# Designs tried in a protein design chat: VH-VL binders against q9umr5. Part 440

Target 1, 268 residues: q9umr5
Amino acid sequence: SYKPVIVVHGLFDSSYSFRHLLEYINETHPGTVVTVLDLFDGRESLRPLWEQVQGFREAVVPIMAKAPQGVHLICYSQGGLVCRALLSVMDDHNVDSFISLSSPQMGQYGDTDYLKWLFPTSMRSNLYRICYSPWGQEFSICNYWHDPHHDDLYLNASSFLALINGERDHPNATVWRKNFLRVGHLVLIGGPDDGVITPWQSSFFGFYDANETVLEMEEQLVYLRDSFGLKTLLARGAIVRCPMAGISHTAWHSNRTLYETCIEPWLS
Short names: E, the ipSAE of ESMFold2; O, the ipSAE of OpenDDE; V2, 0.75 times the mean of E and O plus 0.25 times the DockQ between their complexes.

## First folded at step 21 (VH-VL)

Design go6 (framework fv_mavrilimumab; at its last look DockQ between E and O 0.94; V2 from the best seeds 0.88)
Fold by ESMFold2, look of step 21:
Structure go6 (fold): chain C 268 residues (1-268), chain A 123 residues (1-123), chain B 111 residues (1-111)
Amino acid sequence: as target 1 above (268 residues)
Amino acid sequence: QVQLVQSGAEVKKPGASVKVSCKVSGYTLTEYSIHWVRQAPGKGLEWMGGFDPEDGEPFYAQRFQGRVTMTEDTSTDTAYMELSSLRSEDTAVYYCATVSYDWETGRYSFDYWGQGTMVTVSS
Amino acid sequence: QSVLTQPPSVSGAPGQRVTISCTGSSSNIGAGFQVNWYQQLPGTAPKLLIYGNSNRPSGVPDRFSGSKSGTSASLAITGLQAEDEADYYCQSYDISLSGWVFGGGTKLTVL
């Protein structure tokens, strides 16, 4: 029988948005128990990511307890950051595959419609004034805002991303790294035509330098210092990269070819 | 003040087709997706299909695949449901309804309904 | 096909509390899909009462409330009034059927 699958949605999502993904799993792996966590929907997806991590943690514990052989996570967009934090804060989690579906793992530096609605007088070049304040850090989008031109503000003010990346000293760094490294596989999915994740290589732990040149994962300081275990995972052969062109941000969970190529092989 | 006004009652013979219209006023079809629900006499509600609010494509309940076609005319704000190869079991009231997304809650709902169109299939 | 099970009828006296259950499965409510509730008065179209498990649209009295747990949902009506006598339907999405589904309906009688 197949391991249970837990789905964590993104910003302003609903369980309905994942209906096609769940149908693909049901058709290809009949009998798999799949749960889209029905938490932090709509406007609640803007709550601080640590609050979301706490709520999602409480929801996954009973599912993991009933599946001693392990579970899989499929985590979309903002949800991929929630899931990475879950893997760091949960002692003895039993996640085999962590499937990161077009998630801004190294952060976001791009304008979106939701950013224009929340902060209508701002563009990406000046959002650091809002996001790197205590008030701004109360919004999930600002928890992973990563302005490559204001790195010292990012490192000082980020309450979430700089911590889970191990970019700022904190007392839990060793334990979080140990917990994260218990995952069986890290499956990274994304592509150049996403249109929202900026740079799209953030889904593969790539990001801008100060000149807005994209450095890939292996060129990032967090990889080179192995601050939360990326270098260790890659050396174990536990990182799978599955880029796919031609998919917009809202279509990752409704493309059958993407599912068959990048997701299905990891749903043992 | 959204209103859905459906075409009048129809009597059909077995094997015929019926096409029910649903005119939307107060808003446009670009703002709402139309779904169709039927109710046989003395029975419950049965979803037939509609236009997906996320991608704008029609999808149908498996029971009606191959017999139903749903279309929209945005120039007149009118949706249509055509059911072919009619049987006596297709005797029902056919409703159209709007499906919309509430961004604050992240939820979908069938919030405005037409008055219903009675379709009777008899020899 | 109905995969959402409701009791065929419930009753209560004016002023009482009544609940209507909606039992689904792991392919619908249990997979995380929302539950909506509709009221249908005799000879009329259905009317939205509750959407997204517990949200009440404008104009619906606060004595109507909804909840969801596991594979099941519940509609509660407090302060029961004669005007509440109607048929009530739950609704969710089902991945096995690839579509929206309604419960079989519950006739509420006010004694």
Scores: ipSAE 0.799, ipTM 0.903, lowest interface PAE 1.1, mean pLDDT 92
Fold by OpenDDE, look of step 21:
Structure go6 (fold): chain C 268 residues (1-268), chain A 123 residues (1-123), chain B 111 residues (1-111)
Amino acid sequence: as target 1 above (268 residues)
Amino acid sequence: QVQLVQSGAEVKKPGASVKVSCKVSGYTLTEYSIHWVRQAPGKGLEWMGGFDPEDGEPFYAQRFQGRVTMTEDTSTDTAYMELSSLRSEDTAVYYCATVSYDWETGRYSFDYWGQGTMVTVSS
Amino acid sequence: QSVLTQPPSVSGAPGQRVTISCTGSSSNIGAGFQVNWYQQLPGTAPKLLIYGNSNRPSGVPDRFSGSKSGTSASLAITGLQAEDEADYYCQSYDISLSGWVFGGGTKLTVL
């Protein structure tokens, strides 16, 4: 039988948003138990990511326990960061494939529609004033805001991304790395026409330098230092990069071609 | 206040087609997705199809594929459901309903309903 | 017959608590899709009663509550009143049918 698939949603998503993905899985892998975790939906998706990690952890633990052969994670957008954190804090997870579906894995720095809605008077260049405050860090979006022009503030104020990246020293860094490395495969999905993830290369652990030049994963300090295991994963062939053009952010989970090319191969 | 006003009762012969209208007031069709649900006499609710609230495309229950067509006229804020090749089993009250998304809860629901249109299919 | 299974009828006396179950499967409720509940008074169109498992629309008394667990959902009515006599339907999305689905409906009789 196929391993269970757990789906973790992004900002303001509904389980309904993933109906096509589940239908694809059902069609191509009949009998697969697929569950979209119905937690932190809507406005609640703005809650601190660590809170979300705890909630989702409670939901996945019993699923994993019932699946000794392992499970697959499909984590969309913000959910990709939640899942990465889950895999970092769980010393007993049994995730075979971690599919990061258009997630800002190296953070976000851009005026997205979501940001405009939440902060209509805020500009990308000034959002650091909000996000790197204690108040701002109470919002999920700010937990992975990564301002390349204010790296010091990011490193010191980011209560989530900087920690799971191992960019700021913390007592659990070694253990989290060990835990994350338990994953069988890390499947990174994203593309240039996303329109939300900024830069889109963030889905592949690329990101801006201080001049807003996008550097690839292998040029990032987190990779070079192997702070959370990217270098190790790549070395053992455990990282899969699946870029695809022509897909908007809200369509990653509802595109058949994308599913067949980038997701389905890792659901065995 | 959102109101859905449907067309009047219909009596059809087997093999004929029926087209039911649903006029939306209080809001525009662009703000809601219209779905259709029918109910045979003394029976339960059956979803027929509607417009997907996320991508705006029509999709139908498998049972009605090829026999039902749902359309919208945004200029008149009216939705239509046409059912062809009518059978006696199609005798039912047909409802239109709005599907909305609540961003606070991240939930979809059929929040407003028309008064229903009785369609009787008899020889 | 229905993808979502409800008891055909339930009854209770005024002031009592009644529950209506909605049993689904891994292709709908168990897949994580939300459950809505509708009330249909005799001779009227359905009315949204509960949405998203446990949320009440404006105007719905707090004596109505919904819950979801596993592959099932439940509607609870406390302080049962005569006006609650109606048919109740649960609803969810089913991936095997690629569409919305309703339960078979439950007729609630107030004794």
Scores: ipSAE 0.924, ipTM 0.953, lowest interface PAE 0.4, mean pLDDT 95
ESMFold2 (binder alone), look of step 21: mean pLDDT 89; pTM 0.925

Design go7 (framework fv_mavrilimumab; at its last look DockQ between E and O 0.87; V2 from the best seeds 0.84)
Fold by OpenDDE, look of step 21:
Structure go7 (fold): chain C 268 residues (1-268), chain A 123 residues (1-123), chain B 111 residues (1-111)
Amino acid sequence: as target 1 above (268 residues)
Amino acid sequence: QVQLVQSGAEVKKPGASVKVSCKVSGYTLTELSIHWVRQAPGKGLEWMGGFDPEDGEPFYAQRFQGRVTMTEDTSTDTAYMELSSLRSEDTAVYYCATVSYDWETGRYSFDYWGQGTMVTVSS
Amino acid sequence: QSVLTQPPSVSGAPGQRVTISCTGSSSNIGAGFKVNWYQQLPGTAPKLLIYGNSNRPSGVPDRFSGSKSGTSASLAITGLQAEDEADYYCQSYDISLSGWVFGGGTKLTVL
């Protein structure tokens, strides 16, 4: 039988948004138990990511317990960060494939439609004033806001991304790294036509330097220092990069070609 | 507030086709996702199909594939459901309804309903 | 025969609490899709009663409540009133059918 698939949604998503993905899985892998976790939907997805991690943890623990052979995670957009954190804090997870579906794994820095809706009077260059405040860190989006021009504020104020990245020292860094390394495969999916994840390379752990030049994963300090295990995972052949052009952010979970090329191979 | 007004009752012979209309007011048809649900006498609700609220594409229940066609006329804010090859089992009240998304809760639901159109299929 | 299974009928006296179950499967409620509930008074079109598992539209009394767990959902009505006599339907999405699905409906009789 196929391993259970757990889907973690993104910002403002509905389980309905993943209907095509589930249908693809059902069609190609009949009998697979697929669950979109019905937590933190809608505006609740704006809650602090650590809160979400705790909630999702409570939901996945029973599923994992019933699947001793392992499970697969498909985590979309913001959900990808939630899942990475989840795998970092769980010392007993049994995740075979962690599929990061267009997630801002190295953070977000850009004026997107989502940001404009939430912060209509805010510009990308000034959002740090909000996001790196204690008040701002109560919102999920700010938990992975990564302003390359205010690295000091990011490192000191980010209560989520900086920690799971191991960019700021914390007592759990070693343990979290150990836990995360339990994953069988890390499948990174994203593309240049996403339109939301900024830069789109963030889905592959690329990100801006201080001059807003995009550096690849291997150039990032988190990789070079192996702060949460990226270098180790790559060395063992556990990282899969699947870039695809022509896909908008809201279509990653509903594209058949993308599914067959980037997702299906890792659901066995 | 959205209002849906459907066309009048229909009586058809087996093998014929019926086309029911649903006129939208309060909002434009382009702002709404119209779906159709029928109910046989004394029976439950059965979803027939509609326009996907996320991508706007029509999709139908498998049971009605090839026999049902749902269209929209945005100039008149009217949605249509045509069912062909009618049989006695198609005798039912047919409802149009709007499927709406709520960003606060992340849900879709059938929020507004037409008054229903009785379609009787008899020889 | 419905994908979502409801009891055909429930009854209660005025002021009592009644519950209507909606049993699905791993292809709908268990897959994580939200459940909505509809009330259909005799001779009328259905009306949205509960959406998103447990939310009430404006105008729906708080004596109506919805919940979801596992592959099932439940509608609870407290302080039952004569006007509550109606048919109630749960609704969700099913991946095996690639479409929206309704329960078989429950006729609620107020004694």
Scores: ipSAE 0.916, ipTM 0.947, lowest interface PAE 0.5, mean pLDDT 95
Fold by ESMFold2, look of step 21:
Structure go7 (fold): chain C 268 residues (1-268), chain A 123 residues (1-123), chain B 111 residues (1-111)
Amino acid sequence: as target 1 above (268 residues)
Amino acid sequence: QVQLVQSGAEVKKPGASVKVSCKVSGYTLTELSIHWVRQAPGKGLEWMGGFDPEDGEPFYAQRFQGRVTMTEDTSTDTAYMELSSLRSEDTAVYYCATVSYDWETGRYSFDYWGQGTMVTVSS
Amino acid sequence: QSVLTQPPSVSGAPGQRVTISCTGSSSNIGAGFKVNWYQQLPGTAPKLLIYGNSNRPSGVPDRFSGSKSGTSASLAITGLQAEDEADYYCQSYDISLSGWVFGGGTKLTVL
């Protein structure tokens, strides 16, 4: 029988948004127990990411307890950062496949409709003034805002991304790395036509340098230092990269070809 | 402000088709999706199908697949439901309702309902 | 095709509390899909009463509340009034049917 699948949604999402993905799993892997965690929907998805991680952890524990053979995570957009934090803070997780579905794993440096709604006079070049403040860090978007032109502010102010990336020293770094490395596979999904994740290569742990040139995962300091285990996972053959063009940000979980190519093979 | 006004009652014979219209005012069909729900006399609500609010494609309840067609005319903000091969058990009130996502509150629900259209199927 | 089970009727006296259950499965409520509730007064179209398991739209009295646990949901009505006499339907999404589903309905009688 198939391992249970836990789905963690993104910013301003609801469980309904994943109905097609769940239908694909039900059709191709009948009998699989699939749960979309129905927490932090709509505006609640703006709560600090550590608060969300705690709430999602509480929901995941009973599902994992019923499945000692392991579970799979499918984590979309902002949800992929929640899931990566879960894998780090849970010393007892039993996740086999962590499927990161167009998630800003190295952060976000792009204007979105949500940013304009939340911070109306902002643009990406000046949002660091808001996001790298104690008040700004109370919003999830700012928890993974990554301005390549203000790296010192990012490193000092980020309450979430700089910590889970191991970009700032903290006492739990060794334990979090050990916990994260217990995952069986890391499946990275994204593509150039996403339109929201900026740069789209953030879904593959790529990101801008100070000149806004995209450096790939293997050129990132967090990879080179192996700060949370990316180099170890890649050397182990546990990282799967599945880029696909022609898919917009809201369509990743409703494209059957993407599911069959990038997701289904990892849902043992 | 949002109103859904449906076409008038219909009397049909078995084997015929019926096409019910639903005119939207106060919003446009580019801003919301129309779904259809029917209710036989003395019975409960039964979802028939509608346009998915996220991808804009129609989808139908399995029991009506092949008998129902739902269309939208965005130039007139009017939705249509056509049910073919009518049987006596298709006698019901047919409602149109809006389904929309409110990204502020994180909800999908059937928010606004038309007045209903009675369709009677008898020989 | 009702996959959501409701009691066919419930009754209560004015001022009392009544609850209406909605029992689903792992393919709907248990998969994480939210539950909405609708009130239908005799001869009228349904009206949204509760959305997203527990949220109340503007204009719905505070005495209506909803909750969800596991594969089931519940609508509670406190301070029961004669005007609450109506049919009540729960609703969710079902992945096995690939569609929206309504419960069978519950007739509330105010004694």
Scores: ipSAE 0.730, ipTM 0.874, lowest interface PAE 1.4, mean pLDDT 91
ESMFold2 (binder alone), look of step 21: mean pLDDT 89; pTM 0.926

Design go8 (framework fv_mavrilimumab; at its last look DockQ between E and O 0.89; V2 from the best seeds 0.88)
Fold by OpenDDE, look of step 21:
Structure go8 (fold): chain C 268 residues (1-268), chain A 123 residues (1-123), chain B 111 residues (1-111)
Amino acid sequence: as target 1 above (268 residues)
Amino acid sequence: QVQLVQSGAEVKKPGASVKVSCKVSGYTLTELSIHWVRQAPGKGLEWMGGFDPEDGEPFYAQRFQGRVTMTEDTSTDTAYMELSSLRSEDTAVYYCATVSYDWETGRYAFDYWGQGTMVTVSS
Amino acid sequence: QSVLTQPPSVSGAPGQRVTISCTGSSSNIGAGFQVNWYQQLPGTAPKLLIYGNSNRPSGVPDRFSGSKSGTSASLAITGLQAEDEADYYCQSYDISLSGWVFGGGTKLTVL
């Protein structure tokens, strides 16, 4: 039998948004138990990510317990960060494939229509004033806002991304790394035509330097220091990168070609 | 508030086609996702198809594939449902409805309904 | 026959609490899709009663409530009133059918 698949959504998503993905899985892997976790939907997706991690943890624990052979995680957009954190804090997870579907794994820094809707009066260059404040960190988007021009503020104020990345020292860094390394495969999916994740390479743990030059995963300090296990995972062949062009942000979970190429191979 | 006004009752012979209209007001048709649900006399609700609220593409229940066509005229804010090869079992009240997304809750629902159109198929 | 199974009928006296169950499967409710409820008064079109498992549209009294667990959902009506006599339908999405699905409906009789 196929391992259960757990789907974690992004900002303002509905379980309905993932109907095509579930249909693809049902068609190609009949009998697979697939569950979209119906938590923190709509505006609740703006709640602090640590709160979301706790809620999703409570939901996945019983699923994992019933699947001793392991489970697969498909985590979309913001959900990818939630899942990474989830796998970091769980010392007993049994995730075989962690599929990060167009997630800002190294953070977000960009003016998108999506952000303008949430912060109509805010610009990319000034959002740090909000996001790196105590009340700003009560919003999920700010939990992974990564301003390359205000690294000091990011490192000191980010209550989520900086911690799960191991960029700021904390007493759980070693344990979180150990836990995360329990994953069988880390499948990173994203592409240049996403239009929301900025830079799009963030889905592959690439990100801006101080000059807004995009550096790849292997050039990042988190990789070089192996702060949460990326270097180790790569060394063991556990990281899969699947870039695809021509896919907008809201279509990653509803594209058949993408599914067959980047997702399906890891659901066995 | 959205209002849906449907065309009048129809009487058809077996093998014929029927086309029911649904005129939208309050919002433009381009802002809405119209679906069709029918109800045979004394029976339950059955979803027939509609336009996907996320990508705008039409999709139909498998049972009606090849026999139903749903179209829209944005110039008149009118949606249409055409059902061909009618049979007695198609006798029902046909409803148009909007499927809307609530961003606060992240939910979809059939939130507004037409008054229904009775279609009778008899020899 | 319906993908979502409801009891054909329920009854209660005025002021009582009644519950209508909606049993689905791993291909719909169990897959994480939300459940909506609709009220259909005799001779009228259905009306949205509950959306997203437990949310009430404006105008719906708080004596109506919805819940979801596992592969099932439930509609609860407290303080039953004569005007509540109607047919009630649950609704969700099913991946095996690639479409929206309704329950078979429940006729509520107020005694």
Scores: ipSAE 0.913, ipTM 0.948, lowest interface PAE 0.5, mean pLDDT 95
Fold by ESMFold2, look of step 21:
Formats: structure tokens, sequence, C-alpha cells
Structure go8 (fold): chain C 268 residues (1-268), chain A 123 residues (1-123), chain B 111 residues (1-111)
């Protein structure tokens, strides 16, 4: 039989948004238990990411306990950061495949309609003034805001991303790395036509340098220092990169070809 | 105030088709998605199909696939449901309803309903 | 395929609390899909009571409440009143049917 699949949605998503993905799984892998975690929907998806991680942790524990053979995670957009934090903080997780579906894993540096709605008079060049404040860190999108021109502020103020990336020293770094490394596979999915994740290479642990030139995962300090295990995972052959052009941000979970190519092979 | 006004009752013979209309006022069809739900006399509600609020394409309940067509005319803000190859068990009240997304809660609801159209299929 | 199961009827006296259950499966409520509730007075169209498991639209009294757990959901009505006598339907999305599904309905009788 197939391992259970746990789905973690993104900003302003609903479980209904994943209906096509779940239908594809049901068609190709009948009998698979799939759960979209029905938490932090709508406006609640703006709550601090550590609060969301705690709530999602409570929801996945009983699912994992009932599946000693392991589970898979499919985590979309903001949800991919929640899932990576789960893998770090849970010393007893049994995740085989962590499928990161167009997630801003190295952060976000781009204007979006949600940012404009939240901060209508701000542009990406000055959002660091809001996001790198204690008040700003109470919003989920600021928890992974990554301004390449204000690295000192990012490293000091980030309550989430800088910690889970191991970019700031903290007492749990060794334990989090150990926990994360227990994952069987890390599947990275994204593409140049996403239109929201900026740079889109953030979905593959790439990001801007100070000149807004994209450095790929293997050029990042967090990779080179192996801060949370990326270098170790790549050396094991446990990282799968599955880029696909022509898919907009809201279409990743409703594209059949993307599912068959990048997702289905990892749902053992 | 959103209002849905449906066409009048119809009597049909088995094998015929029926087309029920649903006029929307207070909002436009570009802002709302219409779904259709029927209820046989003394029975419960049965979802038939509608326009998906996320992708704007029609989709239908499996048991009606091939017999039902749902269309919208945005110039008149009128939705239509056509059911073909009618049988006596298709005798029911047919409702249109709006499906909308609430950004605050992240949820979908069938929030406004038409008055219903009685369709009687009699041999 | 999977059908949402409701009790056919429930009764209560004025002022009492009643609950109406809605039992689904892993292909609908258990997959994480929301539950909505509708009230249908005799001879009228359904009216939305609860959406997204527990949210009340404006104009619905707070004596109506909803909850969801596992593969099941529940509608609670407190302070029962004569005008609450109606049929009640739950609704969710089902991946096996690729569509919205309603429960069979529950007739609430106010004694």
Amino acid sequence: as target 1 above (268 residues)
Amino acid sequence: QVQLVQSGAEVKKPGASVKVSCKVSGYTLTELSIHWVRQAPGKGLEWMGGFDPEDGEPFYAQRFQGRVTMTEDTSTDTAYMELSSLRSEDTAVYYCATVSYDWETGRYAFDYWGQGTMVTVSS
Amino acid sequence: QSVLTQPPSVSGAPGQRVTISCTGSSSNIGAGFQVNWYQQLPGTAPKLLIYGNSNRPSGVPDRFSGSKSGTSASLAITGLQAEDEADYYCQSYDISLSGWVFGGGTKLTVL
C-alpha cells in the first residue's frame, strides 16, 4: 500500500485549491490516504510562521504515529517553509519524501498583491523597514522576507528564515540539522514563469547576491557550510531538482504533467 | 443585495430536454460562480455541477456527465442548465446557487439561492 | 462512491440543545475539505447556516455552531426555537466523485 500524504497549503489557500492534486493521487495511487491540513486558512495564514509550525506539528503527529512505515509531505509556497521547519524541530518525524512545491526556501524579495494589500504604500526596496521590525515579524510573509541589500538587518531581525537556514547561530542548530537529515528525499519544484516567488530560484535554494545576481544553491554559504544539511543531502543523492517552465504560481497543484513528472515518482 | 431569479415551471416528456435559466442581479457573473442543485419531491439536495470559482470552467457530477450542460451569458448575467434525455426520476425542483470565496476565512460557500424551478417529467 | 451520512431525524424541546452529525470519509471531510451547513424551511430554498466548518454568515444567530473532527462534522443548535423546525444538510467536496456532495438531510422537529 502507499504511504500517507500530508499536504500543507500556502498563503490564502484552501483545501479546495488542492482538489486536482488529490484527484491525481487518487487516480494513480488508489487507496493512498491524503490529508490537506485544514489549519491557518484565509487571514490566519498571515500569522507568525512559528505559530503555524506549532499548529501543524500538532496535526501531523497523530498521522505519523499511525504510519510507522513513513509519510510524504507535499508543501506548497509558504507551506514549504512550514514543512522544512517541521523537519528540523521534530526529532521523531518519519518523512520519506519532502516535496517542496514552488516554495521560497531562501526567501522572497518581490512585490506581490498580498504585500500591496498589507503594506499599500511600500515597495520591495523599502519593505525591510517594516519586515525587519518586531511588528513586521508578526506577519508570515515578513518571516521569510529576504532583502539582499540589507543583509545585516535580515540576519538580526529574522525570527524564522535566518534560523531555519542556519544563518544565525542558535542553540538548536545541531539538533535541527540532525532531524532534517532524516528525510529520505528532498524534491524541489519550481520554474521561471511562476510570477510570484522572487527570485524563482529560491524554490531551489538559490538567491540574490547584493547585485541581484542569482547564486545557485551550491554557491550559497548555507550550502558550503552545510549549515542545515543541504551539502550532505546532495552528496547522498537525496536532492531531486525538478524545474518546469510555463507554470504560474497558482497552477503548480493543478497541472497533470507537473504531477506526473515531478511528484508522482516520489509517492511510494 | 444578490438575487437569483429562475425561469418558470416546466412539464416534459421522457427523452426531451429542459433548459432552466437563472438571472443574477446585485452582482455580475464575472464576480460569481453559479452551481445547480436539484431536489426530488420529498428527497434531499443533489449537487449537479457548476462553474468552478477558481478556474471558471464548468464541471459536473459524474451521474449527469454527458446529459447536462451549464453555460453563462455574462452580457445578461444569466446562467443556464440544460438536462437532456429526461427520465421520470429527473422530476425535481432545480435550484441555482452562487459559490463565492471568503478571503477572511479562506472558505467557499453556496451563499445565495434561486427560488427553484419545478421540472416534471411525465410519461 | 462516498456519501455524507446524517441521521434522518432529530427532536428537541424549546430551549434545549440538539446536534446533527455528518459522517464522511477519507475522500471528503477526512481529506481536509470544508463542511458547510444549510437550513431548508418547508417549501423554501436552502439557506446557508455555516460555512468552512464553523463560520456563521451575517444574520445567522450564534445559537447555531459547527465543528469538524477527523472524517465527521457536527451542527449544534442551542436555545431551540419553534422556527428552527426544518431540514438540515451538510456539504463537502469529494475527490472520488470529483465534485460537491450533500448529506442526506436531517429533519429537526421541535416538540
Scores: ipSAE 0.841, ipTM 0.919, lowest interface PAE 0.8, mean pLDDT 93
ESMFold2 (binder alone), look of step 21: mean pLDDT 90; pTM 0.931

